Miniprotein binders against Homoarginine-6-hydroxylase 2-ODD-C23.2 (2ODDC23.2). Designs and how they scored, part 29

Target 1, 357 residues: Homoarginine-6-hydroxylase 2-ODD-C23.2 (2ODDC23.2), of Arabidopsis thaliana (Mouse-ear cress) (q8h113)
Amino acid sequence: MVIYHRKVVFTYVRAKRFYHFLNIEMVTDFKSLLPVIDISPLLAKCDDFDMAEDAGVVEVVGKLDRACRDVGFFYVIGHGISDDLINKVKEMTHQFFELPYEEKLKIKITPTAGYRGYQRIGVNFTSGKQDMHEAIDCYREFKQGKHGDIGKVLEGPNQWPGNPQEYKDLMEKYIKLCTDLSRNILRGISLALGGSPYEFEGKMLRDPFWVMRIIGYPGVNQENVIGCGAHTDYGLLTLINQDDDKTALQVKNVDGDWIPAIPIPGSFICNIGDMLTILSNGVYQSTLHKVINNSPKYRVCVAFFYETNFEAEVEPLDIFKEKHPRKETSQVAKRVVYGQHLINKVLTTFANLVENS
Below, E stands for the ipSAE of ESMFold2; O stands for the ipSAE of OpenDDE; V2 stands for 0.75 times the mean of E and O plus 0.25 times the DockQ between their complexes.

## First folded at step 9 (miniprotein)

Design u3 (from u1 with A33M; at its last look DockQ between E and O 0.81; V2 from the best seeds 0.80)
Fold by ESMFold2, look of step 9:
Structure u3 (fold): chain B 357 residues (1-357), chain A 114 residues (1-114)
Amino acid sequence: as target 1 above (357 residues)
Amino acid sequence: SPRLERLIEAARELLKEAKELLKNGDLEELIKMADWLLIDVKYLIFYARMLMEQGDLEGARRLLQLATELINLAQEIVDAALKLNPDSEEAKRLLEEVKKAIDRLEQLLEEIKN
C-alpha cells in the first residue's frame, strides 16, 4: 500500500462510515440526504484531451448533474487535499479566535486595509437579522490598477493573523488548492450541462476572483441562535471546510423543507451560487442555506468562494441557452457586472459594520 | 455556427495578447498566459472533433490550424518562462502539456487529410 493510494482509500472509507452511522434510524426519505460524490475519477482525468469520454468521469458527471438539479449541495470526497492541511486550517482558526479581542483587532477590517480583515461578533446582518458570528474577510490580491477605479478600494494585501505564525503561508497554499479543486469540479459541471469541459474557462471566467470568509460561531446555551441568516451564495461554487462534530448548517430542499448538512470528516461541502445559476441559463439554481446554532461548543467554518473574473459581465452562456432554452422566463438580456456588485456588497457590509459598532 | 465563430474570435484575441506578453511579461504572467493558451487549445480540439464527427472537415481544419497557432505561441512563452527560471515546476509541467498538445494536433490534422 503506497501512501498516495492509502490516503485516498482511507479517506473514502472513513467518510462513508461516518455518513452511514449518522443515518442509523433507517432514513427512507432520500430528499433528506445530501449526495456524497467521490470526484477522484474526475481529478485523475481532468487534464486529458479525452476526459469527456472516460467512464469514471462520465459517472461523476452524472452524480454532479443530479446533485445540482436537486438541492445544489453535495459532499465532495476524493478531492486530493490532505486531511492534515484541512484540519490545520481549522486548528489555526480556532487559535486565532480564542485570542483576546484586542489581539484580533490588530487586523481589523478598515477601508485603508482594502476592506480586508477581522470583524467582531454581532456586527454582520443577513436579511435584517443579526448574525452571531465573528469573521476574517479575505479577497484575491491583485496588482494596483488592474481593475481600474472600481477595484481600487479593494486593493491591498489580505490581513492574515500573525498568531499562529504560519497562518499566512498555509492559507495561501490552501487557497491555491481550493482554486484548482473548484476549477476541476466546474469542468465536471460544464460536462453535466452538456458543454465541453471548458465552458467555465472562457474569456470572462478564466482568471477567477475569489472570496474567503473565515468564520467563528461562539458557543450558545440558548435555542436556535442565528449564526448566519438564510441566503444564497453569489459566485459559482463554494467549498466549505467546517468542524466535524457539530451540525448547524441547514439547506432548503426542493420541497421547501430545511434539512441539516451533517459534517462528514475529510469532505468539503460544495454548493452552487447565483453566478452559476445565470451562466447555466437557470438549469442549476443556487440554494438557500443558513446556520442555526444550538451548541455550547465553539465552531469554525472556512468558506472559499470561487467567482468569475472581477470584470465579468455575467449572462447565460450561449451553449447552455441552446441546450436548455427557457420558454417561460425571458432573462436573456439580463446581465450582472460581477466586480461592481462585489464592491457594492463590500461597501454596504462595511457601512453596516460601522453603524452597528 | 455563431457560437463557434465567437470562440474563434476569442481565441484570436488571446493570441494577440500572448504575442504582446511574450515581449515583456514577467514569469508569473508568462505562466498564466501559457496555461490560458493550453486551455483554448483543448477547447478548440474538443469542438474540432465534434465537427469531424458531423462531417464538417473544413470547419474542423480551421479550428485545428488556429489551435496550432496558439500552441506554437505557448511553446515560445514556456521557453521564455524557463529562461527566466529554469527550475519552475509550473513551467516544466506546461512544457510537457505543450508537447502532448502538439502531438495531438498532428494526429488530428493527419486524420482529416484522409
Scores: ipSAE 0.822, ipTM 0.935, lowest interface PAE 0.7, mean pLDDT 86
Fold by OpenDDE base, look of step 9:
Structure u3 (fold): chain B 357 residues (1-357), chain A 114 residues (1-114)
Amino acid sequence: as target 1 above (357 residues)
Amino acid sequence: SPRLERLIEAARELLKEAKELLKNGDLEELIKMADWLLIDVKYLIFYARMLMEQGDLEGARRLLQLATELINLAQEIVDAALKLNPDSEEAKRLLEEVKKAIDRLEQLLEEIKN
């Protein structure tokens, strides 16, 4: 009788080890596609004058360089933002999207609100296809007239949900932390490009605009539902905080394959935008990505976009032209005013809203 | 180099903007400007060290002199911010960073004389 109990325990321990090994191997095989970067050594030295010579910083810089060259997406860990805060942002976002539609409409996006607030499902279009998500659009607040007539369209406070009551204060704290994190990641990227840590903190970039999209993806019982169409991000960096239990973000690798960006609890997904491509003299290319809704459960994602100055005329930085010379025929040199591009995008989205309402 | 001259020009423009803000800036504007000046000082220090390693002591000296002008103004701005709000944690943080930058500049200015 005693021999049978040992066999069952061994099979269960082997099955758990095999499940843990399969989960670790599947997680390791999928982790092989998007690099995980612990940036804690970079953050520990972010205020030091000799940070570029620190061995831990050099290692992080090397990882950032590879990630930005090979895929333009990476996981960030060791970022110093508490898991409690990251999770509370997602939890409260779920709570908001669970509210009755009439309650969500209290913060409805309007032109008079500076195009800030709640967008219902079916309002957003990517490449002429309807996106299956709802969102709250937030932008950096600024004093009236700060950005002249161009900025006037976006003037106004962010429309924060009144339920949950603490949502505003939580998100304002989160925005500050994401801003600081983005700055520090860009110091590493600046070093990776062979500049000083501060190349992205010059006149064009020292008063960075930001956009935040608080996105809700409804549960679906169908395959291949487009939550967000394929695009590149326009800005410098994007920090993605997503639900840990649903894989929906897809990243197109250099081979043209779509790689699932499997959530890692406590991590951000970070990606580079089109403005970083320009500033880097095209060394780092922004990566095409999309969201496919594939869960019957509601999914939330908070995307923080760290941008240039609102009035920035974005061109390749001199240091990166020198370090990474290109033939003059490279189309990279399109001067784009960020604020004008953003306004055009907002107005186009709103026009589509009126036509489809 | 043309890049060095553009760097100097950009820092001089910021110095001018900062001097104007010191007259009429609110607490938030003062804190923001002090942070910008401090970053430009860190930037100038980085390039000064690089020029020193390359043997361009004259270029390095020009950058360190400019960094000294910027950091002194940053100190004045932080002091003005602390007069407006003595309990500003951000202004207190910037004061300590300004002190570290002064110490580093003094060190580099001594190294370049030898």
Scores: ipSAE 0.769, ipTM 0.905, lowest interface PAE 0.6, mean pLDDT 88
ESMFold2 (binder alone), look of step 9: mean pLDDT 86; pTM 0.847

Design u4 (from u1 with I45F; at its last look DockQ between E and O 0.87; V2 from the best seeds 0.78)
Fold by OpenDDE base, look of step 9:
Structure u4 (fold): chain B 357 residues (1-357), chain A 114 residues (1-114)
Amino acid sequence: as target 1 above (357 residues)
Amino acid sequence: SPRLERLIEAARELLKEAKELLKNGDLEELIKAADWLLIDVKYLFFYARMLMEQGDLEGARRLLQLATELINLAQEIVDAALKLNPDSEEAKRLLEEVKKAIDRLEQLLEEIKN
């Protein structure tokens, strides 16, 4: 009788080891596609004057350099934002999108609201194709007249859901933490480009704008439903907080293949934007990505976009022109005013809304 | 170098902007101005050290002199912020960063003499 109990325990331990091995192998095979970077050594030194010389920082900087060169997407762990907060943001976002349509319309996006608030499903278009998502669009709040006539279009408070009641305070806390995290990641990227830690904190970047899209993707029973069309992000960095149980984000690698960005619990997905491409003198290219809805379950994603100053005329930074010289014929040197680009995008999206309503 | 002159010009522009905020700014604007100055001080310290390693002691001295002006203004702004709100945690944080910047400045000034 005693011999039978040992066999069952061995099979269960082998099954758990095999499941752990399969999870480790799937995580290791997936780690081969998008790098996972523990940035905790960078954060531990982010206020130190000698941070660039710290061995832990140097290691993180090397990982950031490779990630930004090879794929322009990476997972961030060791970021210091509590898992409880990250998860509560997603949970409350689910709760909002589960509300009746009439309740969601209480915060409807309008021109009078500075184009802030809820967008219904079918409003967003990417490259002339309708995106299968709904969203709350948020922007950094600013004093009336701060950004002149250009900024006037976006003037107003963010329209936070009143249900859940704590949503506003939660998201304002989350925005602050994402802002600080983005700044610290950019210090690592600045070092990776061969600058000081502070190259992205100069005149055009010291009062960074931000955009937040709180996105809901409805469940689908069809294959290849476009949740968000293929695009590059415009800004400096994007921090993506997504549901842990659904793979939908696809990233185009250097070979032209679409790589699934499988969620890692407690991680952000970080990607670089077009403005970082310009500022880096084209060393780091923004990466084309899309969202394919492939789950019968509702999926949420909170995308925080860390941007330049609203009025920034974005051009390659002198330090990166010196470190990474390019032939003058490189189209990289288009001066773009960020705020004007953002306004044009918002107005175009709204015009499409009126035409398709 | 042309780069050194551009760094000096950018820091002088920030000094001018921060001086105007010291006169007319609210608590939030004062806190932002002090934070910007302290970031630029860290930037100047990084480049001063790089110039010292390259043997450009004159360039390094110019950057450290400019950093001294920024630190002094940051102190004035933080003191003004603390007068407006003595309980401001951000202003208290910036006061400690000013102290660290002074200590680092003294260290770099000693290193450049040797």
Scores: ipSAE 0.706, ipTM 0.876, lowest interface PAE 0.7, mean pLDDT 88
Fold by ESMFold2, look of step 9:
Structure u4 (fold): chain B 357 residues (1-357), chain A 114 residues (1-114)
Amino acid sequence: as target 1 above (357 residues)
Amino acid sequence: SPRLERLIEAARELLKEAKELLKNGDLEELIKAADWLLIDVKYLFFYARMLMEQGDLEGARRLLQLATELINLAQEIVDAALKLNPDSEEAKRLLEEVKKAIDRLEQLLEEIKN
């Protein structure tokens, strides 16, 4: 009857408490797999001339540096975007994807629509593998002629859902907030790399292009369905707004293991992309990630991609070459501009979409 | 410093582009131009302070003189934007940023004298 006996008899009450304890510990372990960074001290000072010396900013900058040197993924809290807006973005996206296919197809991707709009389930491929998701592709809008002949194919307005009617206005507000947030996080990352706050706001970077993918993953009754194949993001920074209670995103850590990115309500998941790898002279490296569906419930993910200027020819920034010299002296050739790369991917993706439709 | 000369060259190019937008730009273009000018002002202030810490007061003064040109143009552009739309929240915010930049410039010019 002594509790210290090596074979403890689990009673009905003790067994229930034991299993509740184990569930709590497992959730805590998964939540600690990626860094959680409160960026509110950074945001409070990011417009101040003396932000680099602020003690709170210095602390956030250190956390950003460690996260970007290690896994390249982290949760962002204290970001100033309201929970109401974050949740409404997902709720309205759920409502749109619940519509009959005929209604969703009214905004389907076409060349005339600037390759913007809806993609049905199963027509998207990543690295040659079919993705089991549906999506709306949105891109920054720009004036006719601004990006010459190369940009002409992507001209035109985004095709926003008309149902719910408030969808467009809500998403345009959300995009502006995500753009501002990404810029402010990049000021912290610039400091983390040893530059001024503004190194990512120079001539080729201060008028950023953006991409937004509004993604729906159908519920599945089978394990390990590929929702989105393994890839790295091309741009500078990605903000992911995903359903709170459904884990599907997996991130490859430095040891080569796939780890889950468990949703934290009210947070963004933030990760670095290929252009930041180049700009930082290789100090920060973009991270392979994928979406594997195991849930019978429908899952929404709204991904905002903060990019370079459309016309950018990307190379390591001089200040970061000086502060973080590489072992090799080789330079990457300036053969492909960001916009040319984007257009090539858009045309290739559409050709595959038509072939598989 | 070659990096500082590249910053100066980029700021001068932006000045030229922003002057053209003042003549021909719509509200959105004016807002962007003023915002970019004020970002370059922050760049110039950061490196001017760095030069002052290194004892290069002539270099710092050169950067602050360029910042003065950017601030004056930004103020002119924001004034033009407010004439086009007095209720623009973005233009009103930029007007406050211009005022803050002027105050900071005066502070830095006083620090150079000492």
Scores: ipSAE 0.794, ipTM 0.925, lowest interface PAE 0.8, mean pLDDT 85
ESMFold2 (binder alone), look of step 9: mean pLDDT 88; pTM 0.896

Design u5 (from u1 with L27Y I45F; at its last look DockQ between E and O 0.93; V2 from the best seeds 0.80)
Fold by ESMFold2, look of step 9:
Structure u5 (fold): chain B 357 residues (1-357), chain A 114 residues (1-114)
Amino acid sequence: as target 1 above (357 residues)
Amino acid sequence: SPRLERLIEAARELLKEAKELLKNGDYEELIKAADWLLIDVKYLFFYARMLMEQGDLEGARRLLQLATELINLAQEIVDAALKLNPDSEEAKRLLEEVKKAIDRLEQLLEEIKN
């Protein structure tokens, strides 16, 4: 069942989804959908010295502020990444996951591969619950020695599928575009928080790490199969490119209700992470979300995580402490070393995969 | 002023890192350094304009003087990148960004005089 709020329907009339939403019957008693934000005015001015004063940018910034203060999840349209590329990423990912198991194992996660590669269905756990998905784990590549002893375990190239043959080149192009898009969205978010456009491009943030999880959810013949247990994302911003099939992603709102994230073809789902919560001095809160699968069809989800610099020691930015001062300064000051946390999570995740194999 | 001094310190740290990359960086490192310098120029321009609107013309001048240093170094780095790869589309784009930054700097300096 597709749930529509009348406000959401009028937003979609101006998007390329006009004919789809007009043909769906409105049901007035169902919960509201996530915000849909056309960021094309932001992108058109994103490199301009005077972007902060542009009326179109100001309007997008207002929508970003409301979405990030409320649910922390929104659809992004007008993002400039072609439908062909978005769809080809999913199509090639489907082709890889359809290969025989022994072919997929050729790129399995190992310590010698820098903890990059394929993990089979059912070995991943979130909060002690088995996740019914398979995946390819990818991380930004970096020069040997760049991040010292801590980063050594992640050194080396990603393990890209050789079949389809074009997979590596396609995904590297896609990663570059997602990195640029995330940076531009963060310029809007920076303005929304009351800073310059560039507050997330300072010393600790200007050379962002990234993580990509290329996820396949097998079709199921049972209800409410956990594809991915409830969690928040660790970084700054996540871009999700998912199949247009039945809705599986659910997002927890401030009232404690799980809101379905109905796929919108050609869009990204975008959400904020834990590092953005810290950097914004708590103004924006990362959001609990999960994947519950009820579909007999195989579903692909390509999640791109835009992070801080690997070596970043993350704390609230001074400008946002000034703009959004804490009431009683009772919140424990949160200083986090991103790279140490990432490596600890990588090693713990791998140990769990071995134990559950 | 403490916040202004921290802003200046951060930009000077980038200048120091970028000068090291100018002498021993490869093509990709040079392109990245030039891009970082030009983003910091936009950062400095934004806050210089804010200080001008608040009537702190001396603070604005300090930020614009620092932006001048960043622009000059970005030019040197882009020129070095073009020596390594004369047909670089990325380096040519960055050269155009340097030209825009120079024009904007001159505009802002004139606005301070008025």
Scores: ipSAE 0.810, ipTM 0.928, lowest interface PAE 0.8, mean pLDDT 85
Fold by OpenDDE base, look of step 9:
Structure u5 (fold): chain B 357 residues (1-357), chain A 114 residues (1-114)
Amino acid sequence: as target 1 above (357 residues)
Amino acid sequence: SPRLERLIEAARELLKEAKELLKNGDYEELIKAADWLLIDVKYLFFYARMLMEQGDLEGARRLLQLATELINLAQEIVDAALKLNPDSEEAKRLLEEVKKAIDRLEQLLEEIKN
């Protein structure tokens, strides 16, 4: 009798390992139309002076280069952020959006709050179409007057939900980890562009701004409901933490087809923004994407946007102009001040609110 | 090269900014300044090595000399931060990064003599 119990435990452990391997392999063999990149070799060497010469780093850099050239979107695994934390962020986000509307309004976005806080459904517009989502908008906090008169519009603390009580501390920890992860991915991208690991850590980028959108997509019983209209992201990198059970994000490939970004548990979806396009001298193009609500269940997505310095006047980096020369006739993206662009976007979104209220 | 001069200028600007923060900065500003200096040191080391591989030993020496100034200032800033917060794990981490930067500088200075 005793011998049978050992066989069943071994078969179950093998079946769980095989199911985890089959889920990882089936998730890998499901041609994720987007590349999956294990960045753990890059992270293991991110503080080393010789990281650029490490064979594991070189392999990751090659994968990042291909992903940024071909699609501008990729899955990140081996990122070092615990699955427990990633899942707890989503769980607590669900809990917040499940609250009564009056409770959500306690952190309502206002101009006096520096445009931080909760946006109700129907407030956000993309390309003149109403987006079917609600959100909490968060921005990097800064000292009063740090960013002059431009920054004054965004001055104030983030309005964190008081329910769940742990939400603030969780999200502040998550923001720190996403910031560090974004920095390390950019070291790989910097190498992929033929620079040093540190090209995105210069004067314009050494004090990176960040934006976080904590997004809730209501359940729908209709097809083709636009959760978020088609756009490119403005910043350097976006890290997307989404529900694992719902495919809603769509990415436009080079052929012009919309590819579903199927969730991979424990992964981030990473994409490049318009500022990275500029900084790279247009080598890496930001990719048009949208969200289509197609589930009767509520879906959450936490988008962390790793940005330039608030005052950064974004232009192609000299190293990337040298490595990737363009003909003068290429519309070198107009010099853009990130903070001014962000403010204009925020104010435009709010002006549309006042007109539609 | 025009690029080398731009690198030197950028590092000198950071050095100037960090010197001001050493005088007037709070603990958080000191920590940030030390981190920025150490990143720029890593940047200078990367380019110094690249110039050495290209046979531009004079350019490499100029970058390593500048890196020495940045390391020294980073150490002063970290020491100032530790005076404000002796138990700061972040300041202690930065102190270890300063030590690693010194060791790497010594290695590169030895490589450039050979």
Scores: ipSAE 0.703, ipTM 0.874, lowest interface PAE 0.7, mean pLDDT 88
ESMFold2 (binder alone), look of step 9: mean pLDDT 88; pTM 0.897

Design u6 (from u1 with A33M I45F G59A; at its last look DockQ between E and O 0.87; V2 from the best seeds 0.82)
Fold by ESMFold2, look of step 9:
Structure u6 (fold): chain B 357 residues (1-357), chain A 114 residues (1-114)
Amino acid sequence: as target 1 above (357 residues)
Amino acid sequence: SPRLERLIEAARELLKEAKELLKNGDLEELIKMADWLLIDVKYLFFYARMLMEQGDLEAARRLLQLATELINLAQEIVDAALKLNPDSEEAKRLLEEVKKAIDRLEQLLEEIKN
């Protein structure tokens, strides 16, 4: 009996070690539950007049179509942004968040700073639940008066950390590359929806606004701590640059299951947002996702949000209404001026931060 | 079609903005506008080719005429940008894109004749 019990325990320990070995191999060698798309054939031809007919582009477009119809999340590799830059962005962000609280407060969000800057741990809420993260909120800068009265509250420069000193220059370079990458992915998505490559580069879309949230998730000694509650993103596309050795992002698939977004070094995680859902006439649906912390290690996530023009009046694009008509005659359910929505969200978020701080 | 007419109107609005910018624009503004004009040229070329394949040659010709206007203005804007900064790598890249657009336009105009 005692012998049997000891043999069972020994067998269990051996099996547990074997499962850890298999789990490591499966993760490192096996395709993720989210699609992995090498977009290098798309990028090689994205400036060519005949890109839509290139065999490599056609293959990437098919993968984008399937990913966007299914889960709305995918990894992007072959994107041309260097590993060094991707990693340095995270390294400098770690350095900033490691600073004493009073140093981080030097760039705190204020109305005078255009609602740009640092927010401390615990003041952000998603769906009524507290998010255990801190962040720097950044928005595209624009000259005084460009967006009239509705844009006035968001005027002014971003508040970049002065420590590390190179932070601003690094991030401005990164933002430019993310903007260009997002545009080129959207050319593939435009083709996937049955349009030209350029359907997301028309009058209301060619001068995209952007938002960047530079997010820090404190380490935890408990399981299932909510770093960021379940939500969808508002814009067109999000590019997520997350720490390689910390799995915390979960996405909700079409079956209603939460699946992990296991980090793939050198990749971006890319997902579609609410504005793309509207512009595509509902063909592609934005995806619920959340951040659940289970690690004692601090986790950094730099999220770049590619949006419409600030002044855009967002409704389904005519070409996609034609290509993907609804069963019944339906009017556009939602018409929103993006900039007004953004400003309302910024003001509401700040009021909530003050109320809950 | 209504969508074709909206496409044409949007491109003509960009032409108006570009002509005004040419008078007063700085280097960054000129480069951005040239890029937008050339993207609209690619957009017009795509739909012109589609219309040619469908046999609607009159609509295709209207798009190619408009693309010609955009290309000419893009050339003027790139020239102005290079005058402000002859060493601008982005303006030099855009000049190359203008040359490619001219070559493509000539090809499409020949195809539509046949």
Scores: ipSAE 0.819, ipTM 0.932, lowest interface PAE 0.7, mean pLDDT 86
Fold by OpenDDE base, look of step 9:
Structure u6 (fold): chain B 357 residues (1-357), chain A 114 residues (1-114)
Amino acid sequence: as target 1 above (357 residues)
Amino acid sequence: SPRLERLIEAARELLKEAKELLKNGDLEELIKMADWLLIDVKYLFFYARMLMEQGDLEAARRLLQLATELINLAQEIVDAALKLNPDSEEAKRLLEEVKKAIDRLEQLLEEIKN
């Protein structure tokens, strides 16, 4: 009798390992239409002076280069942020969006709050179409007057939910980790573009602004409900933490087809923004993406946007102009001041609110 | 190269900003500036090594000299930060990064003599 129990435990442990291997292998063998990049070798060397020569770094850099050239979206694994924290961010976000509307309105976005806080469903528009999501908009906090008259519009603290009580402290920790992760990914991208690891840490980029959108997508019983309209992201990098059980993000590939960005548990989806396109001298193009609500269940997504310095006048970096020369006839992206663009976007979104209220 | 001169100019501007901040900066500002200086040091080391591999030892020496100025100022800033808060884990981390930068500078200075 005793021998049978050992066999069943071994079969169950093998079945769980095989299911975990099959889930990892089926998640890998499901040709994620987007590349999966383990960045752990890059992170292990991110503080080393010779990181560019490390074989593991070189391999990651090659994967980043391909991903940024071919699709501008990739999954990041081996990123060093605990699954517990990633999941707790989503869980607490669900808890907030489940609150009564009157409770959500305690942190309502207002001009006096520096356009920080909760946006109700139907406030956001993309390309003249209403987006079926609600959100909390957060921005990097800064001292009053730091960014002059332009920055004044965004001055103020983030409006964190008071319920759950731990939400602020959790999100501040998460923001720090996402900031560090974004920096380290950009060191890999900098190498991939044939620069030093530090090309994205110069004067224009060393004090990066960030935006965080904590997004809730209501459950739908209809097909093709636009959760977020088709757009490119404006910044350098976006880190997307999404629910693991719902596919909603769609990415437009080079062939013009919309491919689903299927969630991979414990991964971030990373994409490049328009500012990285400019800085790279157009080597890496930002990719058009959208969100289609297709689940009867509520879905959350936390998008962290790693940006340039607020006052950055974004132009192609000299090193990337040298490494990747373009013919003068290529519309060198107009010099854009990031902060001004952000303010214009915020004000436009609010003007549309007043007209539709 | 024009790019090298722009790099040198940017690092000199940061040195100027850092010297001003050392007079009146708070702990957070000092920590941030020390971090920026150390990133520029890493940047200068990368390009110094590249120039050494290309045989441009004169340009490499100019970058290492500039890196020395940045390291010295980073140390002063970290010392000022630690004076404000001796228990600052970030300032302690930056002190160790300064030490690593000094060691790397010494290595590169020895390599450039050979």
Scores: ipSAE 0.782, ipTM 0.908, lowest interface PAE 0.6, mean pLDDT 89
ESMFold2 (binder alone), look of step 9: mean pLDDT 88; pTM 0.890
ESMFold2, look of step 10: ipSAE 0.815; ipTM 0.932
ESMFold2 (binder alone), look of step 10: mean pLDDT 88; pTM 0.888
OpenDDE base, look of step 10: ipSAE 0.780; ipTM 0.910

